VH-VL binders against o60147. Designs and how they scored, part 84

Target 1, 175 residues: o60147
Amino acid sequence: MLEKNKYLYIFRHIQTNQVLLSQGNVLKKTALFQLPYPLQKPVAPNGMRPAKLRKDHWVPLLKVEFPNESMFQSVFMQLLNYRKYRSVQPLTSDLLKLPIPVRRRKIMRQEVPNTIADLADILNKEKFPENSVRLQLSDKSDSEYADWPPSVQIDSEEIKLSRGFREKTTVDEAR

## First folded at step 3 (VH-VL)

Design r25 (framework fv_dargistotug)
Fold by ESMFold2-Fast, scan of step 3:
Structure r25 (fold): chain C 175 residues (1-175), chain A 120 residues (1-120), chain B 106 residues (1-106)
Amino acid sequence: as target 1 above (175 residues)
Amino acid sequence: QVQLVQSGSELKKPGASVKVSCKASGYTFTSYGMNWVRQAPGQGLEWMGWINTYTGEPTYAQGFTGRFVFSLDTSVSTAYLQISSLKAEDTAVYYCARGTYYIYTGFDYWGQGTLVTVSS
Amino acid sequence: DIQLTQSPSFLSASVGDRVTITCRASQDISSYLAWYQQKPGKAPKLLIYDASTLESGVPSRFSGSGSGTEFTLTISSLQPEDFATYYCQQLYEYPTFGGGTKVEIK
């Protein structure tokens, strides 16, 4: 079933490893507002950014179930802020030694480990009740990117998407 | 309605310093990097470097270390270029230009340019 | 540094003409190339990025092509407002610009 306001879905791009956050199990074109600058309108001028939403290029990375909407909202907002923070950090000397295309590919490949680490960091700082947050991962080995607090229960069940996830249904603009 | 508005022209003596400003409006200042590009009279465009508008960390192209300083005042969405110990060869129009932190899209908005003339 | 060589450096053309400008890179830059238009006394304006993608608001008579080391900017039917200097820019490494191509009335 399609459930809103207490489920966080995270998707990854199969070619670039870029990450999108969603409040439901349907990935909408408006989710592109998150790339690469969260909370901004997406535009085609970035050659590495997708010009349109191709749902077949995005797969579920993880799903988080919160006990209530307030906890979901807090974590979701903090994740968007972490993504913004990461987008403006100086590049390490190791990365600066690489040719720019190789460097960009390597940075984008780190979006998945970074997002998982950020989620765990947020959950470790919040003092949620034991076993109150359910985390499902498409690839259980991705849980190894972070140390998880006692509030998190990790499950291996398949992430169920909306019947319309892979349909050619897009929202032209938000608002 | 994105705009970058630069300070007015400067006439300086060799050895003096100059500080050029670039005020941004119509977008979230810290979401885009700010690049500096110069153009000497009758010459082409030369990239000087960029500054990370969220952290304030500058990156300088070779040839623009030492005498050139990029800085910010995020409270007024303004970027600055300071040139110390001015030389005749610093005579140029200096542009600020908005770019992404991954710079692969080109520079989509530019300031109108600030002419700095260094003569004795 | 990656060097960009533009040719020709100067071009005379008439309204309605097809104009072609080339940009050659000293090494493979994939598609990380942009084109700018600069009119006298004005700041440059982005025309094309990622070698062939037209910037929003730029007339469709402008097109870009190429990859690797050879790139082309084409204006299919030159208009009076197109008389300007055109620059290519690589974004594969720290940005560098070509020397420019000045397009003047014949």
Scores: ipSAE 0.007, ipTM 0.488, lowest interface PAE 12.1, mean pLDDT 79

Design r26 (framework fv_dargistotug)
Fold by ESMFold2-Fast, scan of step 3:
Structure r26 (fold): chain C 175 residues (1-175), chain A 120 residues (1-120), chain B 106 residues (1-106)
Amino acid sequence: as target 1 above (175 residues)
Amino acid sequence: QVQLVQSGSELKKPGASVKVSCKASGYTFTSYGMNWVRQAPGQGLEWMGWINTYTGEPTYAQGFTGRFVFSLDTSVSTAYLQISSLKAEDTAVYYCARGTFYILTGFDYWGQGTLVTVSS
Amino acid sequence: DIQLTQSPSFLSASVGDRVTITCRASQDISSYLAWYQQKPGKAPKLLIYDASTLESGVPSRFSGSGSGTEFTLTISSLQPEDFATYYCQQLYEYPTFGGGTKVEIK
């Protein structure tokens, strides 16, 4: 917990490919606040079910290790601002030509490449020391969505999905 | 049950300001955008703009910049419309309506409307 | 702005009649059209979205059709509670509404 603010954990939804950013290796319900697109349609006439975080529906996408909390906070806040910027911009003419269900699916699927591209753009704008930022992916091919600056070192080992973002502990064994 | 409840009717003099509220319940406030729609007496529906409840960023339709301000208080799931320097032509029923034109194909829930009358 | 033209502006009908309302867009809007019902003194109610998808809780006598620039709302057997003003709305760009069609009892 002492170093929790040096790590950016990024999760993707297994069905929609929507992305959640986290300061911790386990998602909290409030992380759903980040999603512009609801995971379920409202049920009429009794309204929406209470929003519920299904932790088993979210898998690791990537993990970023920063040298210190200041660098983490700067990048994390900028990445949130990029996501806000994308949500208020007009859709491209290509997307507007698609039927609504196809358009929604395509927009949601683009969150993975968009988040990776935004992360790389932020890191390219920042002048961090060479090899100071460590990037570990669940699927190394996802690194191809962007050009990375010299400050980024991509880990040769992928994240093991069976363990998520955390080492197995005595607490996890008790569960 | 999803509900949007608006503040009561207002009678104002030209030059005054008014702030209309729209309180949401029965859903996660930040999961849907909030739209504002105006209807002058005997006229049709006119979209004024929307506010992204996740980001807090407003978008105004042409003709609704300057005197019109959209804002939020997410802690109480409430959206606000403020109109400054009121003019007689602002007399209308103002509706809040849930939806986002990028994701939802329509506005599925509406407030009951707030009549704002501007007269001498 | 995309302009929506509704026809007719006014319609007189009897209970049990089949009623059709047309909405024409100034440019291709694919299927990004919704229909609303508004009763006097009340807020509009969503009936149909994505041109032809019936909103939950809306009676099956309401149906929508069309794509591109020509759209229709049909009420197969008009009921007393259906006398209202109907509006189309496009969501292809910034939303705009049609001028409305008032359906009155004969």
Scores: ipSAE 0.005, ipTM 0.469, lowest interface PAE 13.1, mean pLDDT 80

Design r27 (framework fv_dargistotug)
Fold by ESMFold2-Fast, scan of step 3:
Structure r27 (fold): chain C 175 residues (1-175), chain A 120 residues (1-120), chain B 106 residues (1-106)
Amino acid sequence: as target 1 above (175 residues)
Amino acid sequence: QVQLVQSGSELKKPGASVKVSCKASGYTFTDYGMNWVRQAPGQGLEWMGWINTYTGEPTYAQGFTGRFVFSLDTSVSTAYLQISSLKAEDTAVYYCARGTYYILTGFDYWGQGTLVTVSS
Amino acid sequence: DIQLTQSPSFLSASVGDRVTITCRASQDISSYLAWYQQKPGKAPKLLIYDASTLESGVPSRFSGSGSGTEFTLTISSLQPEDFATYYCQQLYEYPTFGGGTKVEIK
């Protein structure tokens, strides 16, 4: 049966605060190509990005529920484009004055507030119906990184999953 | 494997124009900026500028405004350098080189270079 | 513009020698310095970035040091394939290169 609702799953690295976007509740290996800084020594032929995904190092940041697939696709593509734009912009003079390791750490840690701000910017530009987009966060204080439009409803329940967005199956419970 | 492949050598007369290409492969073209570097015969390296591969916006070093134009064709992962009103002092090897904007660690991959000779 | 001065501009060395090349910046550039090797007729190759971090695949005989305005590239035991021209580059502002140091065989 057809399902109308679509979800955007956003993950955060537990140590670096880097962010990955996913169309599904399980991260795919190719999501690592969203990262400007490799977490591991790069071994992939496609540039500086790592080949290995450590799923246990990525935790839920937020989950966005859209009323239909069209709205999901539009927002998801725009958010990916915002991330690409950020990756190719020149560094500010303030950042260039910092030692490279300090600069890298500061840029990586800004990915959470940047992603939340970018999402809010996209949603403010789109004219979605009131309370049609639902946000569920792992830490509700992260919603304070942005001003949200009337189309957004923030869920009172925080995400309590420790291993991404995947819920236990009956098979997992039996093991 | 990441590769940058440039067009072949050019011999031009003063006043002519030339367009050098740099085709990227083995990575997502729009994830990295493209830099242009000039080296005159027997001389050192000179940074000319870069182009933002996602937006197409070029930035030129002082001395490389006016006659020099950076452009892109993202559909074929190719960057271009055009030099108009060629002068003898433009005789040089022109390199394209990949750079990142998060850390600016240096240029990790380079094209093989394109020799442009300007003579009567 | 930030100016980079390399010294010496030329040196003659034998296989097995320890070679040191210096790069001085006209202003404090912290650690935003890279080193490149260029062989005749070839594109430059990145050796070191962030003043002292060795690029993947570069032999351990190459090392970089320094911060602020004074930087050095050292080759601990020169090999036949190391005869080349070496360039420093700053990335603190718009990139600029040093004048190069040509390392020739004696």
Scores: ipSAE 0.000, ipTM 0.486, lowest interface PAE 12.0, mean pLDDT 81

Design r28 (framework fv_gimsilumab)
Fold by ESMFold2-Fast, scan of step 3:
Structure r28 (fold): chain C 175 residues (1-175), chain A 121 residues (1-121), chain B 107 residues (1-107)
Amino acid sequence: as target 1 above (175 residues)
Amino acid sequence: EVQLVESGGGLVQPGGSLRLSCAASGFTFSSYWMHWLRQVPGKGPVWVSRINSDGSSTTYADSVRGRFTISRDNANNTLFLQMNSLRADDTALYFCARDLPYEWFGAFDIWGQGTPVTVSS
Amino acid sequence: EIVLTQSPVTLSVSPGERVTLSCRASQSVSSNLAWYQQKLGQGPRLLIYGASTRATDIPARFSGSGSETEFTLTISSLQSEDFAVYYCQQYNNWPLTFGQGTKLEIK
C-alpha cells in the first residue's frame, strides 16, 4: 500500500565509503547495482559479477523524511540520476596520475560529500514548503558539505544506530 | 561462457498469445536485472520490459502495458515474456538482455540472438 | 520520449580508415549514452557506455566522446570485422530509446 510519509535511507560502506540509497531501512541486493566500483572482481566475460550484499558492512549515513510519497519519489529518482551521471564522468588529470588502486580509493571516498551535495542541490531546485523535509545524520558535520534550502530541517540529534539502521546492542558497544 | 538464448517465437494470429523464454548460462542469473527488447528488420531496437533481480519490480513500455507480462524463474535461470492480445505491430525479433550492473535502466552488456514473432492473419 | 538521430545513415569506407559516427539527442541525456555494434543475424554488442567508457573486451580503436545532446563514436583504424550497423542508446530518461542506426559498408 501507499504511505503518506516516505523515508529515504542512505548508507555508506565502512571500508570504501561508497554510498547506497534505499527506500527501506534494510538494504536489498539490487541496491548494489548503484555502485560504479563493484565490491567483487570480474569473474565472467562481457561484464562483472554483481557484488554480494553484506548488510553488516553498511552503516547509516543519512535519513530523510518527506511529507508525502510524491516528494520522496521525485527526490529519490533525481538523486539516482545524479549518482549515475557522476559515475560516467571522465577522470581528472590529477586522478589519472595516481596508481589505479589509490585512484579508486580517492574516488570512492568522495561519494559521501558528493551524495550530500547532490541531495542539497535537488532540494534547492525543488520548491518544497518550509521545514517540510527532515534530515537526520550519523555525523552532523556532514551537513556542512552543502547549503540547505528553507524546506530542510536538520535534526540536532545524530543517528545512534551502528548496523544499517538497526539498534546498537550492549554486545556491539563492548566490541 | 556467458550466454542468453531466446525461444518460443513463431507465427500467431492477431489476438493470440505467445510465451517467450530466455535461457541464461555462465553467470549468476539471480543477481541481474533483465530486459526484453524487440527489433523490426532495418530499424533500431525498442525497449519492451524490465524485471529486477528477485522479480518484485517490473516496468513496461506504454505500447505493451497490460498485454505483456515479464517474469523470471531464478531456480532454472530462465526469463519469460507472456504476450497476450497480440497485434500486427508486435511483429519483431525479440531479444532478452542483461542490464549492466552499475547502471540504472542502463546499457545492456549481454544480448541473446533473438526469437522471431510474426503476428499475421 | 527522447529521440536520438544518428548521422550519416550509411557510410562506405575502406579498412584502415578513421570513421566518426554522430548521435544527437532531442534533449539533454547528460553522459548517459551507450553505443552498440550489430552484425547481420546477431544481437547488438555493447561498445561504449557513459558516453566515453569502453565496455569489457572492446578493442582500443573504439572511442566515444560528447555530452548533453551531441555524441560521437570513433573507430581509429577500421578493421574488416567492424562493418556493421551502429546504434546509440540513451538511458537518462524512461523509456529507454535507441537511434535509427548508422550502417558501415565496405567501399
Scores: ipSAE 0.005, ipTM 0.487, lowest interface PAE 12.6, mean pLDDT 80

Design r29 (framework fv_gimsilumab)
Fold by ESMFold2-Fast, scan of step 3:
Structure r29 (fold): chain C 175 residues (1-175), chain A 121 residues (1-121), chain B 107 residues (1-107)
Amino acid sequence: as target 1 above (175 residues)
Amino acid sequence: EVQLVESGGGLVQPGGSLRLSCAASGFTFSSYWMHWLRQVPGKGPVWVSRINSDGSSTTYADSVRGRFTISRDNANNTLFLQMNSLRADDTALYFCARDLPYEWYGAFDIWGQGTPVTVSS
Amino acid sequence: EIVLTQSPVTLSVSPGERVTLSCRASQSVSSNLAWYQQKLGQGPRLLIYGASTRATDIPARFSGSGSETEFTLTISSLQSEDFAVYYCQQYNNWPLTFGQGTKLEIK
């Protein structure tokens, strides 16, 4: 019970490169609330429910193992906050010059390098013990988006997901 | 109208137990992360516990870990805090609060009015 | 844990005045800071989150600014209903922490 929730899973969308964070190896439809598109507006009934989660469209990007739940929660919260900060910043003049569809694709494509850079920045600022954080990447070349602190041990191996993840049904439809 | 109403507080002996409830109305309760916070008169709020939208993940302040259990009943739009092994320093007004919508922020946009808990020493 | 220090502890002001409240963090919290108003007998009310974003239904006279370790809440023209205690709160690190509060009272 004390070791519960010490794993952070990060998933990417196979087409858009958008990123979802999960506290377990199963994506839930509520994770879609993390996405900047659709935009987060003041509560509107039609905007409150996330779009259908297609689990077959999301693949694991990386898995992080922390030595305890408190370290996991701190990093997870900071990572979500980094993403919120990015989503509410005014768009640069360079991005504003682009047509809306091109602009959105460019923003979405940057989520993988941005998330990896944010994770590394958080871990570099925290003074965790040497080799205490285990990072598994589906594609080891993604580790090159950032410089990692001595606290991080990087491995490239299969990320094991729960049984239900590969089923094409969403949580709403499965039962 | 979005509203949170706490209940279940009262006077209890040290070592005793209480179960607090928080009734939610006016929003899709099952879509939000929820928290419990407490406050002694004249001081700022102190965060106690949080639970995610489906109840699969919980976190506790160090001072209450192992004694308090947060849970939720999404079918009945109710948040709970089971408090065991109560101590005099658990005496406070207890609030439930809703996390900002769409994504976990850790900031609280809706609070209840609070339910008082007094642990008589 | 991150310690938030608010100043002043108490501020005596008159309606119509411009008021600024300070919150200093012991470590950087980026822009992950919220401000709350609390009146006697009531729960806190969210005013600002993300250091500068006004919450729903909060009057335009309330504004927030700052980043990293230095933050301010400004009330541009104080109204009689604004006399209350104001708290800042960080949500950058666990555990979530609040400042000790600034009390606005009638001069």
Scores: ipSAE 0.006, ipTM 0.522, lowest interface PAE 10.7, mean pLDDT 80

Design r3 (framework fv_patecibart)
Fold by ESMFold2-Fast, scan of step 3:
Structure r3 (fold): chain C 175 residues (1-175), chain A 121 residues (1-121), chain B 107 residues (1-107)
Amino acid sequence: as target 1 above (175 residues)
Amino acid sequence: QVTLKESGPTLVKPTQTLTLTCTFSGFSLTDSGVGVAWIRQPPGKALEWLAHIYWDDYKRYYPALKNRLTITKDTSKNQVVLTMTNMDPVDTATYYCAHRDYLTGYHFDYWGQGTLVTVSS
Amino acid sequence: EIVLTQSPDFQSVTPKEKVTITCRASQDIGDSIHWYQQKPDQYPKLLIKYASESFSGVPSRFSGSGSGTDFTLTINSLEAEDAATYYCHQYYSFPWTFGQGTKVEIK
């Protein structure tokens, strides 16, 4: 489950641009509880109906490699708290002027830049050692949503969307 | 811009059925994440959540009262209706409808003015 | 169901003094507590959401704190318009419940 060099896997919804955080390279159904906009109607705790997770609707956004478990846990928890904080803030007057469907689409679309900005803010505040945190993005232009601290090294290789976060097969399986 | 207003009878006799209507403006119950709740307050006592209806017509009721409560919506009229059967004097309370939108969180952000319902013979 | 117990039930406070209201949950609810203000003969109004976050338009003299089972609403300098009953509310576990209320009166 938890790796020695901890990884944070961040996914993006192909239609809504909503973001999910995961400790593993595959999404679990429970990750859907991170969403402020339910993909399915709310379910009662007793007699709970499972929400449907369409794994094919989620693609890699970025992968973060931390040097140890403590740094991973700190950043992961802070990022979840930032997302919760954003979900409960009052809407700006500009957003309130928009029709509800347009407003929702605009808010959801901003989740990618907001998540990247939040990650950078957390990493700037924590002041980890130089080049101790490695980022690999599916689209390197997304790194431009934030100013990164010296602790961050951005990988020159992008994540291949056709493969997701899947690891390379062993030589035995490549035959 | 969000407003809600309750309407219905102010006096009901024991054993009768109460029907209350919440009329709202500034949002639609077809908007994903939006819901409307009914909450009551007996004179001098605490608030009690009764029922909730979601944009997709999913309904939830307070467990101890679920067999007496029905919540429905009419999205074309911007109305939510609560029906409560077999009224008892202990059900005397001010009844509120309230708005919740998952975009802004899991709180009741706007409330109607309330309507006092007295149950007596 | 989760029971929310508020303390005190009532308090009479001199204007400009600090008011502290506590809410205790029967089990850990994280920060899933909201605070409502109800003035005499009026409907409840949201003050604080998620234990510590002010709702839009709420004066800065109101603040919330706490996590887990113990929560506090503070009014740093009581104004005459703050005479009201204050309720805590949890949405962590169904059914959703409210505290019994704390009535704040001006001396």
Scores: ipSAE 0.000, ipTM 0.453, lowest interface PAE 15.7, mean pLDDT 79

Design r30 (framework fv_gimsilumab)
Fold by ESMFold2-Fast, scan of step 3:
Structure r30 (fold): chain C 175 residues (1-175), chain A 121 residues (1-121), chain B 107 residues (1-107)
Amino acid sequence: as target 1 above (175 residues)
Amino acid sequence: EVQLVESGGGLVQPGGSLRLSCAASGFTFSSYWMHWLRQVPGKGPVWVSRIDSDGSSTTYADSVRGRFTISRDNANNTLFLQMNSLRADDTALYFCARDLPYEWLGAFDIWGQGTPVTVSS
Amino acid sequence: EIVLTQSPVTLSVSPGERVTLSCRASQSVSSNLAWYQQKLGQGPRLLIYGASTRATDIPARFSGSGSETEFTLTISSLQSEDFAVYYCQQYNNWPLTFGQGTKLEIK
């Protein structure tokens, strides 16, 4: 059966490097609740999740194109589950030695490399056809956080949009 | 009281169509992902389709894709499943179900009682 | 697709007994496993999610345990209203899948 291509949009917070997953090119407020419920976190809630959604504070990290809904759903759900798993793991002794604000920043900074590594791990476990998954990054060097399977084609062109997957604003052009 | 009530099932011939409805009450319907599942007597439930809170994203099981359409009317707290090109193997009891509060869990805390669909020649 | 295998298929028990139901996944589902109770003529009722978290208004006699591929639902003191079919469900991998069920019947 003929199916339409499906996209996974992954966003990064401009200051904290926290990551949000989206099925559309614009983040919804519900994206703030990406963590499974219930989820026990080892750190204080403040600083681990954005308190409110400010769409202009989230920029594209990467865009993944899947040839069909089945592949998209499999990868999307597994990515959410990897993130859930990381959130409930006990903190290492090194992190426990740090003051809470410093600890929080270190954990948040790891979300970008962790998300990319998780995506690659999932795609390596799946038996997708060669070159069936297209990956486009805002910073191509982020692809170096993982080894990619033959099913993945990395676009040579980087995402040029500064605020979401839309045309640049006047502010973005001045930067 | 949180409640889901299905309707619209019945006996239909192969190739026919049915539209199922699910009336929601007792909660903020527009805040939840909603699903349709089906069950053959003596077997476990089988997931059929889901729709996000505002209706902008839908997903279907491979067996029904292209034939079934899930939709919702948040103003009237109603979920729909339009079933076209029905086959004998679509015969089942159809349930609507509410996802847990966060839209990507895929576990169902509230179910309806089901509406029977029989596809027979 | 992940296959969930439940055992036993049917269990004949008396009220007051402790019962243990098993669910085995064909590959790891982490802790993303739910348990449901279904009575004749009704939709399933969520008992446990996250392998061990009791759902709202579920009696304390129901408890879940396990992770990865091996999961257990325990009813510590079976009551007359507990005779039903029990299903496990994984939500770790798409598509969502359910076990074949374990039927609890009166001895």
Scores: ipSAE 0.012, ipTM 0.582, lowest interface PAE 8.7, mean pLDDT 81

Design r31 (framework fv_gimsilumab)
Fold by ESMFold2-Fast, scan of step 3:
Structure r31 (fold): chain C 175 residues (1-175), chain A 121 residues (1-121), chain B 107 residues (1-107)
Amino acid sequence: as target 1 above (175 residues)
Amino acid sequence: EVQLVESGGGLVQPGGSLRLSCAASGFTFSSYWMHWLRQVPGKGPVWVSRINSDGSDTTYADSVRGRFTISRDNANNTLFLQMNSLRADDTALYFCARDLPYEWLGAFDIWGQGTPVTVSS
Amino acid sequence: EIVLTQSPVTLSVSPGERVTLSCRASQSVSSNLAWYQQKLGQGPRLLIYGASTRATDIPARFSGSGSETEFTLTISSLQSEDFAVYYCQQYNNWPLTFGQGTKLEIK
């Protein structure tokens, strides 16, 4: 059956450059479980509480439009798996030589390029129709972190949304 | 202790309906994606449906789409599966399961014991 | 959809023996593979995820290895409570799929 368009929203932390994935244009508290620092390991203990989400600290990085939910679900699941895979890999000897706070900042700084590269890798492995996936970025130069397959069309317009990807409409401006 | 307990299974005629429940305890239910899976004795589990943490997004296996509805009540720590237009090939033991942390990993760290559903005339 | 094939289908072993179970994927699943243990009348229990990472509270005798299409679960010294059915599962591609299982039974 035909399904309506589905969007993947990706946010960046203004200070740390850590990345959060969202299925909606508003970040939810549960998205914080995606972060390896300082939050839980992949198998969580009982009584776990996520930290409060501060929406003013997250800005849009990009959004991806998929023609149906099946394609969205496949890519979203794989992107979370790529993030998980990165969190369990051994650190390089160069990183291990750094003090812990410096090491963490270097790792976090790479989340934007890494997430973009992971997204492109997934889209290259999936055999989607030509121009079926639309990317819209806050900064078009971020598209240069990866080579994109023919299935991807990069939007000529950058994201013109408030923090949380909420579109600035007359209703939003009045409130 | 983290626990999931399924209920609501039973014997139903083809074309009938059943509503399954899964009671969660020992963890913050509203923070987790939840799934329904089913298993025929002697066979591996088969994924049926998933729901995200706040219930705003659901996904279904092709074989049950349009017939089954997954939902959750975070205030009462309960997951539901409404099953309509049941077929003989829906006969299975139905499990609810908790997704690993991070919003959608697709591996399951906690499962219930299952509730049996038999569709037979 | 990705098909997972487990071997052997059944294995008769004695306590104390080293056991190795195999799981083969029809396409690469990278390292996105989990192993479960299931006993009669119970739901599956997560043992390994990410091909080689032990889940919380899983004994050290369980270990996983492999990548892409070839994976193994090893039990270094089989205990009486380890007689069960073992399933592999991939979470690299949607839909999520499981293998058909390997049954460990007493010799």
Scores: ipSAE 0.005, ipTM 0.516, lowest interface PAE 11.3, mean pLDDT 80

